# Miniprotein binders against q6w4x9r395to579, part 45

Target 1, 185 residues: q6w4x9r395to579
Amino acid sequence: GHCSLEGGSFVTTFDARPYRFHGTCTYILLQSPQLPEDGALMAVYDKSGVSHSETSLVAVVYLSRQDKIVISQDEVVTNNGEAKWLPYKTRNITVFRQTSTHLQMATSFGLELVVQLRPIFQAYVTVGPQFRGQTRGLCGNFNGDTTDDFTTSMGIAEGTASLFVDSWRAGNCPAALERETDPCS

## First folded at step 5 (miniprotein)

Design W10
Fold by ESMFold2-Fast, scan of step 5:
Structure W10 (fold): chain B 185 residues (1-185), chain A 82 residues (1-82)
Amino acid sequence: as target 1 above (185 residues)
Amino acid sequence: STTRLRIEFRDISEEQAKKVEEIIREEAEKSGVDVEFEYHDGRLTVEARGSPEAIEWFLLLVRYRLKWELPDVRIEVYKEES
């Protein structure tokens, strides 16, 4: 199945359900028992440079017991906080430059990630058939039914994207807009 | 059904224990998990109780937050089912 993160904050799930949200947090994009070593794919969103009311993808993270691979919109690839030369290889993961504008993370466990760096930072997730019905997170549950794609971390199917997205937050995130109080005014 | 989880943190300061407690309380509330804490002599013990699915996601989120906010803190997990 295919999941996409495009055009700032648009998401299309593995079951082809499109939605949009506004958030400034790290979200669990994909978690599954099929991912080794408690692995998860995460997406980092922050304020858009054009409008403070819009948010956009700024980094994709693959996190497991051994690895924290970060691919950012600034074209920096790190693992466990250290910048890496491409191609970067671990036992099960290879990150390489697919084109001048695209990076790919290929794995031995049926997950592939393609990141478009320019002109707009976007990500595309592909998973093998072994993931069917066994995924959780923003990319949905990959069960062939779009009506329960908004299944929260608590296992409840929601009718709205906002409650669904908030349930997949990885951490306590500050308010999207701070009230400006200027003591010099 | 109900799953019980015991989580231990060893060789942590009182300040680190407070931060761990904050993370665990926040994730427990989001996951619908009940938690109890004991801090004694550099050891923080957490007892967590909830449905199997709630415990699974609670533990996953706790592990992720600790890797980012307190990467030097070691977590030990013991499942106490039935």
Scores: ipSAE 0.015, ipTM 0.329, lowest interface PAE 7.5, mean pLDDT 77

Design W11
Fold by ESMFold2-Fast, scan of step 5:
Structure W11 (fold): chain B 185 residues (1-185), chain A 82 residues (1-82)
Amino acid sequence: as target 1 above (185 residues)
Amino acid sequence: STTRLRIEFRDISEEQAKKVEEIIREEAEKSGVDVEFEYHDGRLTVEARGSPEAIYWFLIIVRYRLKWELPDVRIRVEKEES
């Protein structure tokens, strides 16, 4: 199945349900028992665009018990906070420059990520058939039914994207840190 | 049915313990998990209770957030009962 993060703020799920959202946090893009060592793909969004209501993808993260691989729009790749030269290889993951404008993360466990760096930072996720019905997060549940693609982290199917997206927040959230406190004190 | 989970953090500062509690409280509320905390002498113990699916997701998301926000903190799962 294929999931895409395009045009800064548009998402198409594995079941081909398109939606747009606004957020400035790190979100769970894909989590599955099929990913080794509690693995997940995460997407980092920040405010941008000509409208103040627009947000854009700024980094994609693969996180597991062993790895925290960050691919940023600034073309920096880190693992566990340390910058890496490409091609970068671990036992199960290889990150390499596929073209002058694209990076690829290939894995041994049926997950592939392609990141477009220019002209707009975008991400494309491909998963093998073993992931069918076994995914959670912004990319949906990959069960062939679009009516429950907005299933929240609490297992509730929503009719709109806003509660769905908020349920998959995973940290690095300036909006949450901006709870009313006096900045002058 | 309910799953009960005990998590331990050792050799953490009081400041780290407060941040861990904040993360765990937030994720527990989102996941529908009940949590109780005990802090004593550099050790934070967390008791979590919820459905098996809620506990599974709760533990996963807590691990992700700790890796993002507190990468030097080590989590130990001491006990899991269903």
Scores: ipSAE 0.019, ipTM 0.426, lowest interface PAE 5.9, mean pLDDT 77

Design W12
Fold by ESMFold2-Fast, scan of step 5:
Structure W12 (fold): chain B 185 residues (1-185), chain A 82 residues (1-82)
Amino acid sequence: as target 1 above (185 residues)
Amino acid sequence: STTRLRIEFRDISEEQAKKVEEIIREEAEKSGVDVEFEYHDGRLTVEARGSPEAIEWFLELVRYRLKYELPDVTIYVIKVES
């Protein structure tokens, strides 16, 4: 399955459900028992530099008990707070420059991440068949049914993206719904 | 127990074909898929063999890499047999 984060704040789930959201926080993109050491992929969103009314992707984070790999729009890669020169390899994860504008994080456990650095920071997530029906987060549940792709962190299937997105916040940040109700953000 | 996949790329240069081959070889190795290539007159034909899960994984990874590394190249899935 594949999930994409494009155009600043557009998301397409593993079951190909597209949506857009507004919010400035770290969100859980993918959680699964198939990820080793309680691993999770997260996405960091902040205000766009071009317009303060828009949200854009600024970093992608892979967090486990062993690693905290951050790939930012500033083209800096860190693990556990220390800057790393590419290619960077651990036993199960390799981060390398695929092209002059793209970085790839390859893993031994069926997760691949590609990050476009320029002209717009974007991310592409690919997971192997073992993840079918076993994913949670902004990328959906990968069960072949788009009608329940907005399943919240509490296990409730929502009809709207805003409640779904807010449920996957991974920080002490303003809720996307609060921002949507205020014309000035 | 084995799936056979045939894909084609049409109207591509020799340089584009070489880059496509590099992407496919790398993803095939990661996925446990065996691949064979034929390039003739602007057409690259790829035959891939592996388990159904390996072929599915391989094809998804190839599609994603082509989307951003070679966006002008179109993948044609000709045949899938199990």
Scores: ipSAE 0.000, ipTM 0.124, lowest interface PAE 19.0, mean pLDDT 74

Design W13
Fold by ESMFold2-Fast, scan of step 5:
Structure W13 (fold): chain B 185 residues (1-185), chain A 82 residues (1-82)
Amino acid sequence: as target 1 above (185 residues)
Amino acid sequence: STTRLRIEFRDISEEQAKKVEEIIREEAEKSGVDVEFEYHDGRLTVEARGSPEAIEWFLLLVRIRLKWELPDVTIYVIKVES
């Protein structure tokens, strides 16, 4: 399956459901029993310089009990808070420069991440077939049904992206202001 | 040029507070951020200061570490000023 974080705040789930949001927080992108050591992918969003009402991806994080790999738009790669020169290898993960504008994180457990650094910071997540029906987070549940891709952290299928996105926040950030622009509010 | 961040942890034990301080000191040193702590009656208050970029990076890494090492602990961001 393939999930993409593009154009600052556009997401396409593993089941190919596109959506956009305006949150500024760290969000759980992907959790799965298939990830070793309680691993998770997370995405960090902040306000864009072009418009304060727009959000943009600023970092992607792979977190487990052993590793805290952060790839930021500033082209800095850290693990457990220490800056790393590329290529960087651990037991199961290799981070390397694929092109002058792209970094790749390859893993032994069926997860691959490609990060575009310029001209716009973007991320592309690929997972193997073993992840089918075993994912949760912003990238959706990868079950072949787009109608339940907005399943919240509490297991509720939502019809709109705002409640879905807010449910996957990490770190107790302030609530998003998207509800203010919701036509139902 | 300098950003100041105030965060709180509430209803935590003395042992949890010591572990939070350890994590925060480690991340602050790596990020070039200065930190000060005050623990009183189950509440840990942290004042952090550094460049805007250092503070943003520091806060991100602290949140990430706390999620996995102390999942029962909640971080409250009280103030960010530059």
Scores: ipSAE 0.000, ipTM 0.143, lowest interface PAE 14.1, mean pLDDT 72

Design W14
Fold by ESMFold2-Fast, scan of step 5:
Structure W14 (fold): chain B 185 residues (1-185), chain A 82 residues (1-82)
Amino acid sequence: as target 1 above (185 residues)
Amino acid sequence: STTRLRIEFRDISEEQAKKVEEIIREEAEESGVDVEFEYHDGRLTVEARGSPEAIEWFLYLVRFRLKYELPDVTIYVIKVES
């Protein structure tokens, strides 16, 4: 399955349900019992420099009991707060430059992440078939049914993206905005 | 099911073959893959056997390490049978 974070504020779930939100928080993209050591993939969003109501992806984080790998839009990769020279390898995770504009994080457990660094920071998540029906977060539940892709952290299927996105915030941050309503000043 | 992978390196020196074998042995051990080597007349043949998931991860890691540690070495044949 494929999940994408594109154009600053657009997400397409593993079941191919597209949605948009505007948020300035860290959000859980993917949690699954298939990820080792309570692993989770997270996305960090911040306000864009063009419009105060528009937000964009600024970092992707893989967090487990052993590792906190952060891939930032400034092309810095850290693990547990220490900058790493690429290529960077751990027992189950390798981060390397795939092309001049793309980094790849490959894993032994069926998760692959590709981040586009330029011209705009974007992320592409691929998971193997073992993840089917066993994912939670912004990328959806990967069960082949798009009607319940907005399942919140409490297990409730929502009709709108705003409530769904807000349920997956990983921290004390402002609520996500469904649409841009405030003028740029 | 068991997957079999064959990799062939051509026009490779004995020193290059030794380094390739070292990389492959290390990644095979880490991935749970069984490997066998044959070197003859500038050609190194690698036969690998394991689960489909182990072979995919093993091949990925081998390509990654060869790209960065031995950029002058080229893979000429890759066959995957499952």
Scores: ipSAE 0.000, ipTM 0.107, lowest interface PAE 18.6, mean pLDDT 76

Design W15
Fold by ESMFold2-Fast, scan of step 5:
Structure W15 (fold): chain B 185 residues (1-185), chain A 82 residues (1-82)
Amino acid sequence: as target 1 above (185 residues)
Amino acid sequence: STTRLRIEFRDISEEQAKKVEEIIREEAEKSGVDVEFEYHDGRLTVEARGSPEAIEWFLELVRIRLKYELPDVEIEVEKEES
């Protein structure tokens, strides 16, 4: 299955449901029992410099009990806070430069991530058939049915992307987002 | 059926305990899980109650957030179903 994060604010789920995303937090992109050592893939969004009403992907994070691999739009790769030279290899994960504009994270457990660095930071997630019906997060549940792709962290199928996205929020949202909504709320 | 989850954090500072409580309260609210906290002598104990499905999702989200925001904090979990 394929999930894409494109154009700064567009997401296509594993079941091929497209939606537009606007947020400035860290979000769970993919969680599954098929990921070793309680692994999860996360996406970090921040405000875009092109328009203050836009948000854009600024980093992708792979977390497990052993690793915290961060790939940022500035072409820096870290693991557990330490900068790494490419190609970077662990027992089950290799991060390398696929082309002059693309990085790839390949794994032994059926997950692959390709990150486009230029002209705009974008991410493409591929998972093997063992993940079918066993995924949660912004990329959807990969069950072959698009009607429940907006299933929240509470198991509720939503009709709108905003409630779905908010339920998969993790990490710190910038204080500026809270300040922007507070006077009008 | 109801699942009870007990989480312990040992050798944590008061500041770390406050941040852990904030994370757990937020994820409990999202998951429909009820939580109670006790902090004494560098030890934070959390008791969570909910359906088996709610507790599973709650625990997964708490583990992810703690690894991301407080990687030096160690978590001990005991899960009981009744």
Scores: ipSAE 0.038, ipTM 0.489, lowest interface PAE 6.1, mean pLDDT 74

Design W16
Fold by ESMFold2-Fast, scan of step 5:
Structure W16 (fold): chain B 185 residues (1-185), chain A 82 residues (1-82)
Amino acid sequence: as target 1 above (185 residues)
Amino acid sequence: STTRLRIEFRDISELQAWRVEYIIYEEAIKSGVDVEFEYHDGRLTVEARGSPEAIERFLERVRERLKKELPDVEIEVEKEES
């Protein structure tokens, strides 16, 4: 399955359901029992994006019991708060420069992350077939049905993105808002 | 000086509006143009602001991408200098 975070705040889930939001928080992008040591992939959004975008992706985080790997839009890679030279390798994870504008995090457990650094910071998540029906978070549940892709952290299927996104906040941040604005004011 | 460009798309679904916004957002960043979006009842309105040169490049690139990726979407453009 393939999930993408593009153009600031646009997301396409593993089941190909597109949505967008306005948020300034760390959000759980992917949780799964297939990730070792209670691993989770997270996305950090902030208002400090380029060219008047409301919110944009500024960092991607892989967190487990042993590692906190952060890849940020300023091309700094850290693990547990310490900057690392690329290529950086742990037992099951390698972070390296794929092209002059792209970093890749390859894993032994069926997760792959490609981060575009320039001109726009974007992320692309690929998971193997073992993840089917076993994912939770902003990337959806990967069950082949888009109608329940907005399943919240409490297990409730929502019809709109805002409650879904807010349920996956990983901190004490403002609530995210849907794109739509009523023109009658 | 700053140029203001207003673009409207009518009779488009929320999914089509999302795709249009994504294309416009990408091209705006590449051209150094600021954009605002408003979607209501099948109508997407885009307001873009930037230098005359940036707006011209932006509009040309947006037109090319929409023709290729969303050929059924009709673009209506109004240009104003401020």
Scores: ipSAE 0.000, ipTM 0.246, lowest interface PAE 12.2, mean pLDDT 76

Design W17
Fold by ESMFold2-Fast, scan of step 5:
Structure W17 (fold): chain B 185 residues (1-185), chain A 82 residues (1-82)
Amino acid sequence: as target 1 above (185 residues)
Amino acid sequence: STTRLRIEFRDISELQAWRVEIIIYREAIKSGVDVEFEYHDGRLTVEARGSPEAIERFLERVRERLKKELPDVEIEVEKEES
């Protein structure tokens, strides 16, 4: 399965359902019992001065009981708050420069992340078949059915992206407003 | 000589610490400053090293971004030149 975060605020789920949102927060992209050490993949969205996005992806975070790997739009990779030279390898995770414009995080547990740094910061998540029906978060539930891809953190299938996205916020942040079209001056 | 700057943030959540770290890393890269972070029990400590001019630009940019994006976060700065 493939999930993509593109163009600042566009997401395509593992079941290929596209949606867009506006919000400034850390959001859970992927939680699964298949991730070791209570692992989760998260995305940080911030308000950016880019002309066609009210919010943009600024970092991707992999958090577990052992690691806090942050890959930022400015090409900085940290683990547990310390900057790392690439290639960076832990027991189960390797972060390396795939091309001049792309970083990759490869894992031993069926998760791969590719981050495009330039010209626009974007992320691409790939999971193995063992994750089928066992994912939750912004990337959807990976059950082969797009009708319930907007399953909230409370287990409710919503018809709109706004409530779905807001349910996956980490912390106390403003609600996402997918229908907002007027930028603040 | 190289300027050393220590910045401390107290009573901040883990999410606020992540946002502060992202802001600081972005501005550190743009200013040519090296930074290290430590977060424990609601306290984020940042150590920055660079030329006096780089540290001054870095700190000004960090303060400006925090005022706009995290106005409730209080910053404590300790500066020492070596």
Scores: ipSAE 0.000, ipTM 0.140, lowest interface PAE 14.9, mean pLDDT 73

Design W18
Fold by ESMFold2-Fast, scan of step 5:
Structure W18 (fold): chain B 185 residues (1-185), chain A 82 residues (1-82)
Amino acid sequence: as target 1 above (185 residues)
Amino acid sequence: STTRLRIEFRDISELQAWRVAFIIYLEAIKSGVDVEFEYHDGRLTVEARGSPEAIERFLERVRERLKKELPDVEIEVEKEES
């Protein structure tokens, strides 16, 4: 399954349902029992300097009991707060420059992330078939039914998944954005 | 044949609440249990629904993981069968 975060404010779920939201916080993209060591993929959004975009993606975070890998729009990659030179390899994860404008995070457990750095910071998430029906977050539940996915322009639909995401929204701001100073300030 | 379980955690930070919710969410999926979360003023409330067997397995696994990974977190449980 494929999930994309494009144009700074557009999301397409694993079940191919597009939506848009405006937010300035850290949001859960993907949680699944298929991710080892309680892994989760998260997205950080902040205010955009472009007049036609209110908020935009500024970083993607992979968090587990072992790792906190942050990939920022300023092309900095950190793990557990330390800047890393690419290619960066752990036991199960490799982060490398795929092209002059793209970074890739490849894993041994069926998750793949491609980040476009320029001209617009965007992210593309790919998961293997073992994730089907086993995901929650902005990328949807990957069950083949778009009715259960996050599908509104105001964010995530009312209900269990929406309450879960909203409950953790404030707790992850603004520390995740600390290294990414507002360019207009 | 469905059981509803309410779990509360008090006086926990947002980071602790996020870790607790994540553990609960994963164990719920593994056990076939549906969960709803709410965090307000240092209090995390969890509503879980499933079969009696699924709820028992879920609660046992949650207790085991919290004891190991977050031993300072106090758990309050209220169970209602229907």
Scores: ipSAE 0.000, ipTM 0.126, lowest interface PAE 15.6, mean pLDDT 71

Design W19
Fold by ESMFold2-Fast, scan of step 5:
Formats: C-alpha cells, structure tokens, sequence
Structure W19 (fold): chain B 185 residues (1-185), chain A 82 residues (1-82)
C-alpha cells in the first residue's frame, strides 16, 4: 500500500482517500503491530510562510523503543538527537540518498519511506501486504474501504478530516482546522 | 462511565519524552484508551481517558514497561472518575 504527504498539507491514505488539513503539530502517520520494537512513523507540520492558515510538512520521524530517526526539510538526518552522515545503517534500517533530491529509508520489516527534499518537502510511505488491515494513523487503516479511513485514535469513524487529524496529534499544539469548501463557490 | 488519568514526568529530556510517548501510545492502543501529550521545558504531561477497566489495564502495562525500559524516569499519577 502507498500513502503520500504532498504539496504541503495534502494526504492520500493507503486506501486512496485524499484529504487536507491545517495544523502545526507532530502527528502519528503510521502505527502497526507489524512494526518492530513498538515502531511508529510520525509527521511534523509547521507554518508554511506568510499565510496564517497554511501549513506544511517539515520533518518525518521513525520512532521505536531504541531509535528516533528524524529526516527534516533542512536535509539533516538524526538518530536519538545525533546528526548522521549518509548512508546510515542500523540492524534493520538504512537511510541513504536515493537521488540528489530524494532520501530513502529502507527497512527489513516491510516499510519504505521516500522523502523528496526539493523543490517541495514531501513524503511517500510504502508498506507490504502484511500490513493490510493492521495500520492506524493519518495514512488510514489499509483495509480496502475508504469510508472508514477517518477512523480516530478512539476507533470512531468521522465524516471530517479535522477531528480525525486531531485524534492523531502527538505533542502540545493547537487543534487542526479543516479547510471548508463552499459548493457554490 | 469515563475515567480520566493525568500522568506527569518532570526533568526528562526530549529523547526520554519521545520514548515515554511511544510506550504510552502503544499501550493506549492495546487497552482502548485515548491519550493527549504536552511537552514543555523538561515536563511531559499525559492525559488519558477511557473506561475504568481500560485505564487500569493501561496504567499497569505502562508502569511495567517504564520500570524495565526507562527505570530512571519517575511517574506521577492522578486519577479522576466521572
């Protein structure tokens, strides 16, 4: 399955449901019992410039019991707060420069992350078939049904992205605001 | 019937806070508990909400994991049932 974080604040879930939000926080992108050492993938969003309502992806974090790997829009890779030169290898994870504009985090457990650094910071998450129906977070539940992709951390299916996104918030930050579309505009 | 649990950690690094948050999120998911985190100036505050039974299972699992994996971290707990 494929999940994308594109164009600042756009997300497409593993079941291909697109949505957008406004938020300045760290959010759980992917949690699954298939990830070793209680692993989780997280996305950090911040303000994207002069616009007061626009936010953008600024870092992606892979967190487990032993590792906190951060890939930031500044092209800095850290693990547990220490800057690392690429390629950086652990037992099950390798972070390397795939192209002049892309970094890749490859794993032995069926998770792949590709980060586009330029011209816009974006992330692409790929998971193997063993993750079907076993994911939760901003990328959805990967069960083949888009109608429940806005399932909150409490297990409630929401009709709006803002409540869904807020439920996956990690850290001290204001609630995310959904961009309203006027059908008559 | 909803139980609210407030957990506070003081004088912990950002890295320790992330590890604590990871443990808490994982155990919250398993127990059916909702959690919200706030970290500022070495202080991590966690607010957990769920049924009395879910909160009890959650807290027991969190305490056990913290003792094994982060034994230097001190946990302060306040529980309120509503």
Amino acid sequence: as target 1 above (185 residues)
Amino acid sequence: STTRLRIEFRDISELQAWRVELIIYYEAIKSGVTVVFEYHDGRLTVEARGSPEAIERFLERVRERLKKELPDVEIEVEKEES
Scores: ipSAE 0.000, ipTM 0.192, lowest interface PAE 14.2, mean pLDDT 75

Design W2
Fold by ESMFold2-Fast, scan of step 5:
Structure W2 (fold): chain B 185 residues (1-185), chain A 82 residues (1-82)
Amino acid sequence: as target 1 above (185 residues)
Amino acid sequence: STTRLRIEFRDISEEQAKKVEEIIREEAEKSGVDVEFEYHDGRLTVEARGSPEAIEWFLYLVRYRLRWELPDVEIEVEKEES
């Protein structure tokens, strides 16, 4: 399945449910028992300039018991706080420059992340079939049903994106504001 | 029903304990979990109470925040019957 974080604050879930939000926090993007060492993928959002009308993706984080890999909009890759030269390889993860504008994080456990650095910082998550029905977070539950894609961290299916997004906050941050999806704008 | 969770942190400084307490209070508030703290001689004990679902998500978020913000702090968890 494929999940995308595009155009600053637009998200398309693994079940192809599009939504948008306004929020400045670190959010759980993907958590699954299929990720080794209690792994999780997180997305960091911040304000666009001094204008509070928009928020945008500024970093993607892969966190586990072994690794704290951060890929930032500044084109810096760190692990456990230390800058890494690319290609960077661990036992199960390789981070490398896929094109002049894209970085890729490839794993041995069925997760792939592609980050667009320029002209706009964006992220694309691909997971193997073993993840079907076993994902949680901003990317949805990957069960083939879009009506429950807004399942909160407490297991409740919400009708609005803002309550869904707020349940996946990984820090003490302001509540997210709801934004219309493109089809409903 | 109500689930009780005992969390213990050993060999942490008073400064680390304060930061752990802050993280736990923040996540408890978001999850609707009640928490009580006791710190003595490098040991922080946390008693958490809430619905089974609230306790599960509370613990999940606490674990991930601690790994990000306080990676050298070890967490020990004991879950009491609901």
Scores: ipSAE 0.014, ipTM 0.427, lowest interface PAE 7.3, mean pLDDT 77

Design W20
Fold by ESMFold2-Fast, scan of step 5:
Structure W20 (fold): chain B 185 residues (1-185), chain A 82 residues (1-82)
Amino acid sequence: as target 1 above (185 residues)
Amino acid sequence: STTRLRIEFRDISELQAWRVLLIIYREAILSGVDVEFDYHDGRLTVEARGSPEAIERFLERVRERLKKELPDVEIEVEKEES
């Protein structure tokens, strides 16, 4: 199955349902019992520098009990806060430059991530057939039903993308309006 | 003052919806328009918000690109001004 994060703030789920959202937080993109060591793939969104009403993908994170691999739009790869030179290899994960504009994270457990760095930061997630019906998060449930309603982290079907997306927040990120009172901005 | 635009596409495939969304996103960025989407049962619904001038520019450009790149796709529009 394939899931994409394109055009700054568009998502196409594993079941090929496209949607868009406005959010400035870290969101759970993919969570599954098929990922080892409580692994999860997460997406970081922030305000677009050129559009006041837009948000854009700025980093992708793979988090497990062993690793916190961050791939950012600034072409920096870190693991557990330490910058890494490519190719970077762990026991089950390799991050390498696929082309001059693309990085790839290959794994031994059926997950593959390709990020486009230029001209626009975008991400493409591929999962093997063992993930069918076993995924949760922004990429959907991979059950073969494109008409499935947006299912929140609590298992509730929603009619709009905004409540669905908010349920998959992974960080302590207040709503954009609440950040207007931040004295450090 | 803001204008709200609702655009609906019916009986379109996932690939067609994706192509429509790429066009809408590019034109929204260029026009300074804020958009939200939903796709369900072959129906794509787009809500766009912005100034009256931005919405007019956005809609004109979207119509032009859809006619050129996706001529078989029909656009239904409802406009509200506030």
Scores: ipSAE 0.000, ipTM 0.118, lowest interface PAE 16.9, mean pLDDT 73

Design W21
Fold by ESMFold2-Fast, scan of step 5:
Structure W21 (fold): chain B 185 residues (1-185), chain A 82 residues (1-82)
Amino acid sequence: as target 1 above (185 residues)
Amino acid sequence: STTRLRIEFRDISEFQAWRVELIIYIEAIKSGVVVTFEYHDGRLTVEARGSPEAIERFLERVRERLKKELPDVEIEVEKEES
């Protein structure tokens, strides 16, 4: 399955359901029992440029019991808070520069991540068939049915993206809103 | 000025299809090409869409990577008139 984080705040799930959201937080993209050591893939969104109502992807995080790998839009890769030179290799994960504008995180457990650094920071997630029906998070449940792709962290299928996205917040930050500010005159 | 490309792979397992998809997805991203995948009964179909220049760059890179990493995989390509 393929999941994409594009154009600042657009997401396409593993079942090819596109949506957009507005939020400034760390969100869980992918949780699965197929990820070793309680692993999870997460995305960090922050306010975009001069517009307070627009948000964009600023970092992607892979977190497990042993590793906290952060790939940021500033081309900095850290693990457990320490900057790493590329290529960076652990037992099951390698982070390397694929091109002058793209980084890749390759894993031994069926997860691949490609990050576009320029012109816009974007991420592309690929999972092997062993993940089918066993994913949770912003990338959806990978079960071949788009109608339940907005399944919240509580297991409820929602009709709207805002409740779905807010349920997958991984930090103590403001709730994602369909509208950011009160209506002005 | 949009070119459409259809690529087929036959007699590949679901796991081999995943590896092929990964290569194609990465090269599509690099080239500015949009791809969709369909896997059924050992057959992987890829539809690619982009400018003529992007499609040519994409296809060249895909062929090169498959030759290196999956040399036993046979690629069949059809370009749509546009």
Scores: ipSAE 0.000, ipTM 0.194, lowest interface PAE 15.4, mean pLDDT 73

